# VHH binders against f1rd40r3617to3795, part 10

Target 1, 179 residues: f1rd40r3617to3795
Amino acid sequence: FNISVQSGYEAISQELCVVTCLKDLTSVVDIKTSSRPAMIGSLTDGSTETFWESGDEDKNKTKSITISCVKGINASYVSVHVDNSRDIGNKVTSMIFLCGKAVEDLCRIKQIDLDSRHMGWVTSELPGGDHHVIKIELKGPENTLRVRQVKVLGWKEGESIKIAGQISASVAQQKNCEA
Below, E stands for the ipSAE of ESMFold2; O stands for the ipSAE of OpenDDE; V2 stands for 0.75 times the mean of E and O plus 0.25 times the DockQ between their complexes.

## First folded at step 5 (VHH; framework vhh_8emy_2)

Design b5 (at its last look DockQ between E and O 0.01; V2 from the best seeds 0.00; counts 0 for: pae O 9.7 > 2, placed apart)
Fold by OpenDDE, look of step 5:
Structure b5 (fold): chain B 179 residues (1-179), chain A 124 residues (1-124)
Amino acid sequence: as target 1 above (179 residues)
Amino acid sequence: QVQLQESGGGLVQPGSSLRLSCAASGFTFDDYAMHWVRQAPGKGPEWVSAISGSGGYTNYATSVKGRFSISRDNPSKTLYLQMNSLRPEDSAVYYCAAERYWGDTLYPSEYDYRGQGTQVTVSS
């Protein structure tokens, strides 16, 4: 998974060789963080050189990033980029992905532990539906942690995202990597 | 004594531009990240933009991205906010705020230093 990925392909029908082209929705979602909101822009600037670092208010607490999708936005995947090899003293060792229709009613959809040297994207598939609230709970061994990027892929209602063509899964994957 | 003094606010029409200034004194200006925060009537404070001490890094709230531009002149100890394509929803009191460890808070009262604010009203 490359930071340059702006879209993804999902196979819909093998018989018709129809795939769905997912769009980058990161720019049209609302992002909040449990601390240091002024650094939120670093999560979506397209660079892994910048980062969000949790603040003192989250010291010894679970940190979180909350993504809210507006009506008409259908999120399919959320990805988080972490670089524990670079972020010494700010490592992320646990991610919990939660999703629901409202912040008050979220369900855990994925939990993953990260190696102390992990570098790269962590992705969670999201359940279908509209008005997703996505919360990523983050833990690390230290008082603070860093996240480099977040990305949301999905589709907008009213847009045609179906692509007809004879493409194999490998080609689709390659296109995803090149997107 | 520390002082932050905002200026440049006023009444303007939708689509117009406005430039806010914040004159700082009484502290080492370039050691602090500077912020603009606004508060509209009946709403809580909203963080608008931030710029690092050196000016090398800037951030914007989603609501103002592409329309607002934050900058600073460290020699004159002045912070700026260029506001383009103004909308009625941009109407608020705009506060200049300073913090040493930047990105920590949404509320002007929680920053190390803050000004008294300048009123921006966007109306037809």
Scores: ipSAE 0.008, ipTM 0.266, lowest interface PAE 9.7, mean pLDDT 85
Fold by ESMFold2, look of step 5:
Structure b5 (fold): chain B 179 residues (1-179), chain A 124 residues (1-124)
Amino acid sequence: as target 1 above (179 residues)
Amino acid sequence: QVQLQESGGGLVQPGSSLRLSCAASGFTFDDYAMHWVRQAPGKGPEWVSAISGSGGYTNYATSVKGRFSISRDNPSKTLYLQMNSLRPEDSAVYYCAAERYWGDTLYPSEYDYRGQGTQVTVSS
């Protein structure tokens, strides 16, 4: 059987609401790729017009992006932008999100199949806490594949929490990219 | 000779608690991430929870977060699911499943091993 992990919103008690504002933490995490590490800047430059493309060094191997959070960084969501409509020779048709405290202790938290025309962000919610290692494993029908952006959303340890008022639940921010 | 054997299911009232167990044998239990997956009649499988091989990392489906707690005892090769505040929509057959992850190689989308399941029914 295939398993999906639902991305969703956090809920907080109505007696006292605490609004958790997600921040873009991508600049403060360590990112590694399975190949072509010189292209990592294209994943984090804030543009869906640039890309990381896998190389020959991971031919016949799992292609992956590994994100390591340092102490004090609490990642809540990871998002990956793929554009199979533009990247017709470098499509991504499967993403598997893994998370753990170390690379040797990962477990799968989301798997999604993408159609050959998929364009946009794929997001996985992450468990609470800090010191996450997040691995995204990628497959496609071609020898190489492309990913256009990665984002990590969360909060830093020691941030002030701003109370926005009474609400029945808080809503996590979701990012979109338009073609 | 791999075996995963679930137990602890039953018929309970809404708001009750149950603890499921999964006894593992025939493989190196500590090297596997373990999962609970449930399936209601006529529906597809629904992932419930996972725990890393060491037990130091856990995660949950949003539908059970705050009510269910996964744990493991590696010396006894046993996986647990503590289910609190049970609701009728939690009624399902619950399976434990094992997923090996090491290095850069990912196993297929299906789990390496799955048990036969234990029935949980939450009804008045």
Scores: ipSAE 0.050, ipTM 0.514, lowest interface PAE 6.9, mean pLDDT 79
ESMFold2 (binder alone), look of step 5: mean pLDDT 84; pTM 0.847

## First folded at step 6 (VHH; framework vhh_8emy_2)

Design c1 (at its last look DockQ between E and O 0.01; V2 from the best seeds 0.00; counts 0 for: pae E 15.9 > 2, placed apart)
Fold by ESMFold2, look of step 7:
Structure c1 (fold): chain B 179 residues (1-179), chain A 124 residues (1-124)
Amino acid sequence: as target 1 above (179 residues)
Amino acid sequence: QVQLQESGGGLVQPGSSLRLSCAASGFKFDDYAMHWVRQAPGKGPEWVSSISGSGGYTNYATSVKGRFSISRDNPSKTLYLQMNSLRPEDSAVYYCAAERYWGDSLYPSEYDYRGQGTQVTVSS
């Protein structure tokens, strides 16, 4: 039984609409910081009351957080929580998100400036696929700065995942801090 | 004037291969990530594949992963899409698009430049 229905095939495949279900993958990615690696636990403990604070290793340099996703981990979003209203002497005023398959070939995917009272999450969407290196470059007016939490959302290979065609997905909530 | 010109589309049978090309001019090609996007009649644009300015990073939609291969030749300012094991659901107009490395957009509607497209039709 052979039938060639060019428009029929296209119509059936065009009706596919997928809603993606994102998971918190922060516990299964590798995280490195430009300084004070002993404080990395404060980035991933699920609390905005703890912080990583940069140290002497990157004094007078751009500070960074590097996240490596092993093969099979499909990171879709990365979010960073800063609180300039509490971290008066350790503010973050610039954040650049970079992504690639290796640290030698990172592409800038988002740059944002934060005001002196910013409190909340800053989120970057990531290109599709697995096996990413994500780098977050941070700057502030002082020699040190603080980041309160990092989250990575996505899915693991081998799980049932729905992916949107033209549909928007909700990732993480964030607020700009006013007054 | 910025130009993106796609070519290489055609009518083929399922399981066949095609290679699409996109010739670029009027901008600094090496500074841009390049994308392939496809659109069938009555459907919105669907992202297919992306490649970094150096060519060192590539990524694919789940529906084409393992079958399609994106590449670029920066000296000739040309982007390619090798499409293997074509299926009827791959039938669409294929567009190349450019996005500056330093932009913050990951959605198809926010690319800096897009070409006029080339038709790919797969039927048995």
Scores: ipSAE 0.000, ipTM 0.132, lowest interface PAE 15.9, mean pLDDT 77
Fold by OpenDDE, look of step 7:
Structure c1 (fold): chain B 179 residues (1-179), chain A 124 residues (1-124)
Amino acid sequence: as target 1 above (179 residues)
Amino acid sequence: QVQLQESGGGLVQPGSSLRLSCAASGFKFDDYAMHWVRQAPGKGPEWVSSISGSGGYTNYATSVKGRFSISRDNPSKTLYLQMNSLRPEDSAVYYCAAERYWGDSLYPSEYDYRGQGTQVTVSS
């Protein structure tokens, strides 16, 4: 018995996709704090081992971190890392995210309460548009609070990534069947 | 005895560069964050720049960001401030200050240690 095995060739189609890649913009934004500006570097050093701690000037007041974006920088997400389990006596129990075109005209976009044991990132999506200022208002049960990291993700105007995707005929057929 | 001694100040034209130095002695230099604070006549003190003990991270006031660069040499116990693109509004007495624990000190007297300052004048 002669069994002939025919080798099949699977056709590959190439699809060009334009993708806007989100980048870490933390290094290109301006960050200000309501107190102890000397500690701002700890917010962006990439380590959760360091922190910004609010100062006495913010005692019994709302603490804040303000992020300003330059033109052409579009922030999509802002993330704040807190560790209430480590920062006993410096806990964050409330975060309010605000954004706008100017510091004097901000809109609340997110409010979140944190439990006394919260550890991790709190993220807010930012609305599209020409919002250059992001303010995070922070409250806690103590006189001072600590924030470990701040991260800003977004995109730069004029930058796009074209990704050429290759799909097999079988995958293409499957997609057609699912459509 | 603890000493911080600033040097490098002077009269320069707008757009020019100047490098300040601060020689430290009498304390464990690398355990202290170092700061530059300036005070112009008739104005309050203004924080300029800070650098961690190890030099691992730095930050700057918005008014000087992109123009000034802080650095340190721990073996020689020296703090530096490279000032580029100087402006008349940069004119002030510049103080070198040391703080072991990061805080919200602003006035030179509020830091653990501080120098006598060096005058920087930017004028055409």
Scores: ipSAE 0.014, ipTM 0.279, lowest interface PAE 7.7, mean pLDDT 86
Fold by ESMFold2-Fast, scan of step 6:
Order: sequence, then C-alpha cells, then structure tokens
Structure c1 (fold): chain B 179 residues (1-179), chain A 124 residues (1-124)
Amino acid sequence: as target 1 above (179 residues)
Amino acid sequence: QVQLQESGGGLVQPGSSLRLSCAASGFKFDDYAMHWVRQAPGKGPEWVSSISGSGGYTNYATSVKGRFSISRDNPSKTLYLQMNSLRPEDSAVYYCAAERYWGDSLYPSEYDYRGQGTQVTVSS
C-alpha cells in the first residue's frame, strides 16, 4: 500500500496502527462549528457522502471546526476530509491548525494549502503536552465551504503504557517496514 | 509576475451600456475571489461587485444592483462587468481586484492584487 498521509483515511489508519496503535477518539470529543451546528453530525457519521457546509452565522468571520478534549483524552492527530473535486462551489484551499489549553490561548501548528481539486484526508500531527483544544480554520475563494468528515486519533490516559509495551514487541518481530 | 489588465472603458451617454473585461495572469485564477472597485475623481475607492472563485455566488453594491452584472470565465482567466443603464454618477476609473480568501478583506484597499484601471465616463 503506497499511499501518502494526505491521500485517504485507510493510509492514515494503516500507518498509525503499524506505528502507534492509536484509537479513534472522534465519538468522545466535543465538536463545534463556526456555523450550522445542526450539520455537525455529518462530520462524524463515517460517510464522505455527507458534509458540513458553512452558513450565514460565519459570513463575516473565519470559518472553523473546534474540537475539545475532556480530561484523560489525548489527541495525537486530527484528520479532515475535503472533496474539492465534487465541492467546486465550496472548496477549501487552505487549512490552519491551532491548538492550546483554551480557545482564547491557541498556537498555530501549521497551515496546509490544498490543491484546487484536492480529494481526501488532510492530517495534522498535534504537539505533545496539555493541548485540550484543537481549532481548524478553513479558507477558500467561495462564500461557503464544505468539509465531509473529521477524525481525531489518539489515546486515553492509562492505555498508552500498555500500547507502548505491545508495540515494542511487535516492532522487534517486524523486519520489513516497506509500504 | 501577477498581472490584472482592465479594458472596455470609454465615453458613453447616460442610459448606455458597457462591458468591462479584466485579463488575469501569474496566479491560479479559479482559486481567487474577484472584485470590481471604482474610484471617481476626488473620492476614495468604492466597492462595486464581487464574484466567488467558481462564479457560484455574486454580490453587488446597492447603487449598482439590478444594473450591473459580474461574471467570470475561468478557462480564459477573464473577469467581466456588464454595465447597463449607465448614469453620470457611474463615471470613475474601474479596477479589478483579486482576493485569495473570500471575506478576508474589510476594505477594497486590502485585496491581494489590483489592476491599473480603465476609465468610464458617462456624460451627455
């Protein structure tokens, strides 16, 4: 399987399972959007056929998806699925990933520019430490933007030690880490 | 080098029509929102109309709504402004402008790129 982290969920999931055995934490985090909160369910339903589309509430503001982790939940990666090829009238051409302890105190992690025809997952690794809030700012040349799915991958406190032990054993047994 | 080149201006009588064109080069045209801005002698720049990157959304200043129509042809990298029922108060230099992200700019002076303009004079 020779697919980049940016190419799809299967690539990201396979890569992360081999390396870290990360868990899907999407169902246990709180997700807010800058507009149309009734459509948040489309971001986490497991389907890339549904979407969240920004609305009137954020027409004069930066469009964003904000993820809040409860105590004991540690996010390591956040992945966002965008399909500019289908959503030509709502395309996302840039994403800014920020994180911090609170919404009012966020640091920029990175900015990723997307191809005009991008289709697939956009993934940001999150820095270690006490980052409980992740914000994804969305930009593009359209008055409204679409996002099809969001995934949060990480670990729960108390489970990382067991996973680390198991990974060490399996890595010793695996001699060919070719794609 | 980014370039925006306006054309189609001229001297016309009140009630006439003009079609302005703006030829773009040096950037990914369909990844930018496009705007028309005008400036009359002794006045500051006034926003006239906007069009989203795909052309799916348009917006107009109240003073031109119903008379002007903005459009774009992404394959040819050209922006248009169809001006109908022209009035003396429409006399100005008309500039096209490019904005990478829709709504990021609060004022016309903040758009990422702007052309040199084409003169429109409406006079009897």
Scores: ipSAE 0.774, ipTM 0.905, lowest interface PAE 0.7, mean pLDDT 85
ESMFold2 (binder alone), look of step 7: mean pLDDT 84; pTM 0.852

Design c10
Fold by ESMFold2-Fast, scan of step 6:
Structure c10 (fold): chain B 179 residues (1-179), chain A 124 residues (1-124)
Amino acid sequence: as target 1 above (179 residues)
Amino acid sequence: QVQLQESGGGLVQPGSSLRLSCAASGFTFDDYSMHWVRQAPGKGPEWVSSISGSGGYTNYATSVKGRFSISRDNPSKTLYLQMNSLRPEDSAVYYCAAERYWGDSLYPSEYDYRGQGTQVTVSS
């Protein structure tokens, strides 16, 4: 759970209210992995004590987690939990986030380097628009890598999000976010 | 600055053994896969062996399987190659190389860093 430290106390408060106003979409997206698809459930079980570990199928290839949003589902943030401190033999030392309308038409959002002993959430903000596919490419010095949890936050279309968000954000600022 | 320094080469007779060492500095050693590459005069570079960052996985070129063993000591930042049953065709300059991500490089020339090399000569 790593919220980027914003410049200023007010900015942090506003960001937290925006994050808390988003829905957890993890259970309604489709998730595919580059190997060992039977372990995908470990990424979304709500526990960081279980993990997806890549297999022999992709040991000399790019390892990835691909998230597909069905029509009407819009992702704003994707978060990935990595524990290099426990998973020394399966470390993830870099992540590349990509998104687009289809798996064959993805654009790179960012690359995040992880400390060799990183433990915690790695979060990428997603660009607005019709980006229905998010791909996370995973890199490290090992032939197999481990990811402990994935979470997708966003909104569902048709919820009048701008007007409701403006009113709800105001209410949330008053009740849940310190000024 | 990244540095890789090989040692342990020399002149030996066929059937002999040598142990090569590579001392690494200037980077987080256990976050890199390590490799041995050799090059004989007038020939291109040939990949010999690889080891993952933790040392949990190793692989070898078919020509050296069963004769060579790669290992690493992360606390001392040192890579090793134990070479047994040496043959004249093993004669080459042996280079230590580092790659940030496992499997990203298909060719020995693509590794992120390499050392200056140590000469191994197998001759009667």
Scores: ipSAE 0.685, ipTM 0.866, lowest interface PAE 1.0, mean pLDDT 84

Design c11
Fold by ESMFold2-Fast, scan of step 6:
Structure c11 (fold): chain B 179 residues (1-179), chain A 124 residues (1-124)
Amino acid sequence: as target 1 above (179 residues)
Amino acid sequence: QVQLQESGGGLVQPGSSLRLSCAASGFTFDDYTMHWVRQAPGKGPEWVSSISGSGGYTNYATSVKGRFSISRDNPSKTLYLQMNSLRPEDSAVYYCAAERYWGDSLYPSEYDYRGQGTQVTVSS
């Protein structure tokens, strides 16, 4: 439970020019990894002291974390915690974020290069629309890579709070949204 | 600019040892996977060995496994290849190569950077 990102943040909706209340959806999405699926629980346990480490299954392939949203679940942001300063032998130096309606039909959102000694959350905003699958591709100079935590922020149908109008982006980024 | 400079080659007799060095500059050395590749006259490049960015993992071609040892010194930005029990078939130009991500390339020609090479000749 001890994560640096909390549920209930205000954000500007991509589909509407409104502020929406974001919630932590991590516990209600399906998460798959390219290797060592038994370690997936370490990505969502609320601790940055545990980790998922890739294995032999993907040693010469792209390492990835795939998030699938069930009906009524809409992801707006995905955050990944990496600690290259502790995980010197398992550094993640690049992340590619993709999304789409299905795992066979993904579009690249962005690529973020990480500092050699990066420590902390890496966050990607997700495009608005009918996107059910988010994939995070992980690259680095090591045969195995470590990720310490993953968070998905968004909204559930019928549970979001929407405020119409134009609002300062700085205000939307700083406060938890309350009902 | 990226530069890779190999050294340590020479003419030796079968059964001898050589240590090759590769001095790197122009990039964050410890963020790159490093490789040794060799090429004999008239032949294509052959992958010899790889080492991860930290040096924590190494891999070897079957033909050199048990005889060659790859290592790196990140503070000095230097890659090494210790070659023991050298054989005439080990004669080639040896190149060091750099790759940003582990396992990203299937073939030696796909590595991001390669040096000018150092000649190793094993002959009686």
Scores: ipSAE 0.663, ipTM 0.856, lowest interface PAE 1.0, mean pLDDT 85

Design c12
Fold by ESMFold2-Fast, scan of step 6:
Structure c12 (fold): chain B 179 residues (1-179), chain A 124 residues (1-124)
Amino acid sequence: as target 1 above (179 residues)
Amino acid sequence: QVQLQESGGGLVQPGSSLRLSCAASGFTFDDYGMHWVRQAPGKGPEWVSSISGSGGYTNYATSVKGRFSISRDNPSKTLYLQMNSLRPEDSAVYYCAAERYWGDSLYPSEYDYRGQGTQVTVSS
């Protein structure tokens, strides 16, 4: 199992399995980065041995990973794998999570400070409601920063509606029998 | 309590060398980018040099490039500036400064922490 206990990702996954049927949505969301778009595949390849590294395109700008959810996709949690122990020269010491309806209208969810030797997943719960864009801003003491993996957990709204429909049908059948 | 304490300044002749030191305490030194800033009498602060948290990246103002060398020793929490081929125009109070997030500060006045400075005077 590749997920470290540092992020609490395993505990969150276990808890959510009890209360809801969350799925890995990473393959069906759109991901953009502030620089080095060719390296985006390293963030979603399922391996923490590969990495995305920021480049000169964002030298004087905040380094970021932006996740866009298409219609019918509801993201509940986002997890980011950082390995400061291996990436001493590219370490991430703070991470800011934002969300909103559009990239130009984002609200801060939270900021998480990372230990200088952090290794593992950093997980943020996302607020409910109409948010289609999640942005992760990366900060640290180095001129370039590295992230090894990103995961998005959530559900497809069609499946949620279908489950609700089944419950409603059951209740209707009982009422018809009592009438 | 955060402290940055500069030392090593003095009065020297043109062409001489000086090594400045900055002792840091009260914060996680290797989680901060470090900078040298100078201010001459009657002038605003001028950025001189920067070094990333790991020491893997350095940058220099055009006016000092090739003459000055920035370095850091993270175990001892010390920042250095080796100044060679000093010129009268290098005369200033030299401050060390700490920046938590690389590139967040556009101007020397915006760094998170700054020391009290050490005087360098280059005069014949």
Scores: ipSAE 0.710, ipTM 0.880, lowest interface PAE 1.1, mean pLDDT 84

Design c13
Fold by ESMFold2-Fast, scan of step 6:
Structure c13 (fold): chain B 179 residues (1-179), chain A 124 residues (1-124)
Amino acid sequence: as target 1 above (179 residues)
Amino acid sequence: QVQLQESGGGLVQPGSSLRLSCAASGFTFDDYAMSWVRQAPGKGPEWVSSISGSGGYTNYATSVKGRFSISRDNPSKTLYLQMNSLRPEDSAVYYCAAERYWGDSLYPSEYDYRGQGTQVTVSS
């Protein structure tokens, strides 16, 4: 199957390759937010009409979504849906993707800046290797931010995947999770 | 060791241009939002401009909008401020500052690192 993303960044979506056997792992990963944990279900319900909105718990702190992979689960891509065109009081203007073996030891993968009118999926390829934790840090001008959906794509141990692309090798060489 | 070192200040006449530079070392430069903050004698600090870690998002104080331009070169770990149409009221010590998690004018943030400053004097 192809990786299906409604991309707000055409250049990034053009870097995605055709993959057989990649699975939607969103339902089998653990997701935590920096605030309003009761709203986490809105991020994984399959609808971009519902949202997670940050709350008072992280008002003066970094707003984030943290994804933890259980044993045997390997994430290859993470996608986040942002709709600044509807969420005018809760815009996300920048996203920082990090990964590592533990939340205390994360390395930056990528920073993506979003247009003030952005609407669509923001996708980051994850570096190859033993990464158990993915963190998405969110920036914006307002006290609260909104994210509408999160999707994790990857594979389970015992499954074979062929990924045709130079991107994975380039990402692994440019950024790694030891630093 | 973290270091931010400003340069490019000086004495210029009204209407002149200056380009300030800030060389960064000791931290992962492209993970940090960068700002320029100025302080004139006898006045409190005034935020001038900010740029996101990637360079894709910039903000300016209303007093400098249209005259100043902020930019960064991540490979060389350098922040710039291009100042055009300088006025006597722009005279101040200009500091570069780094913040891992930046806020907009509606949500100001404390800086993680600041430089020693470079003096800009606009007078005849």
Scores: ipSAE 0.000, ipTM 0.124, lowest interface PAE 15.8, mean pLDDT 76

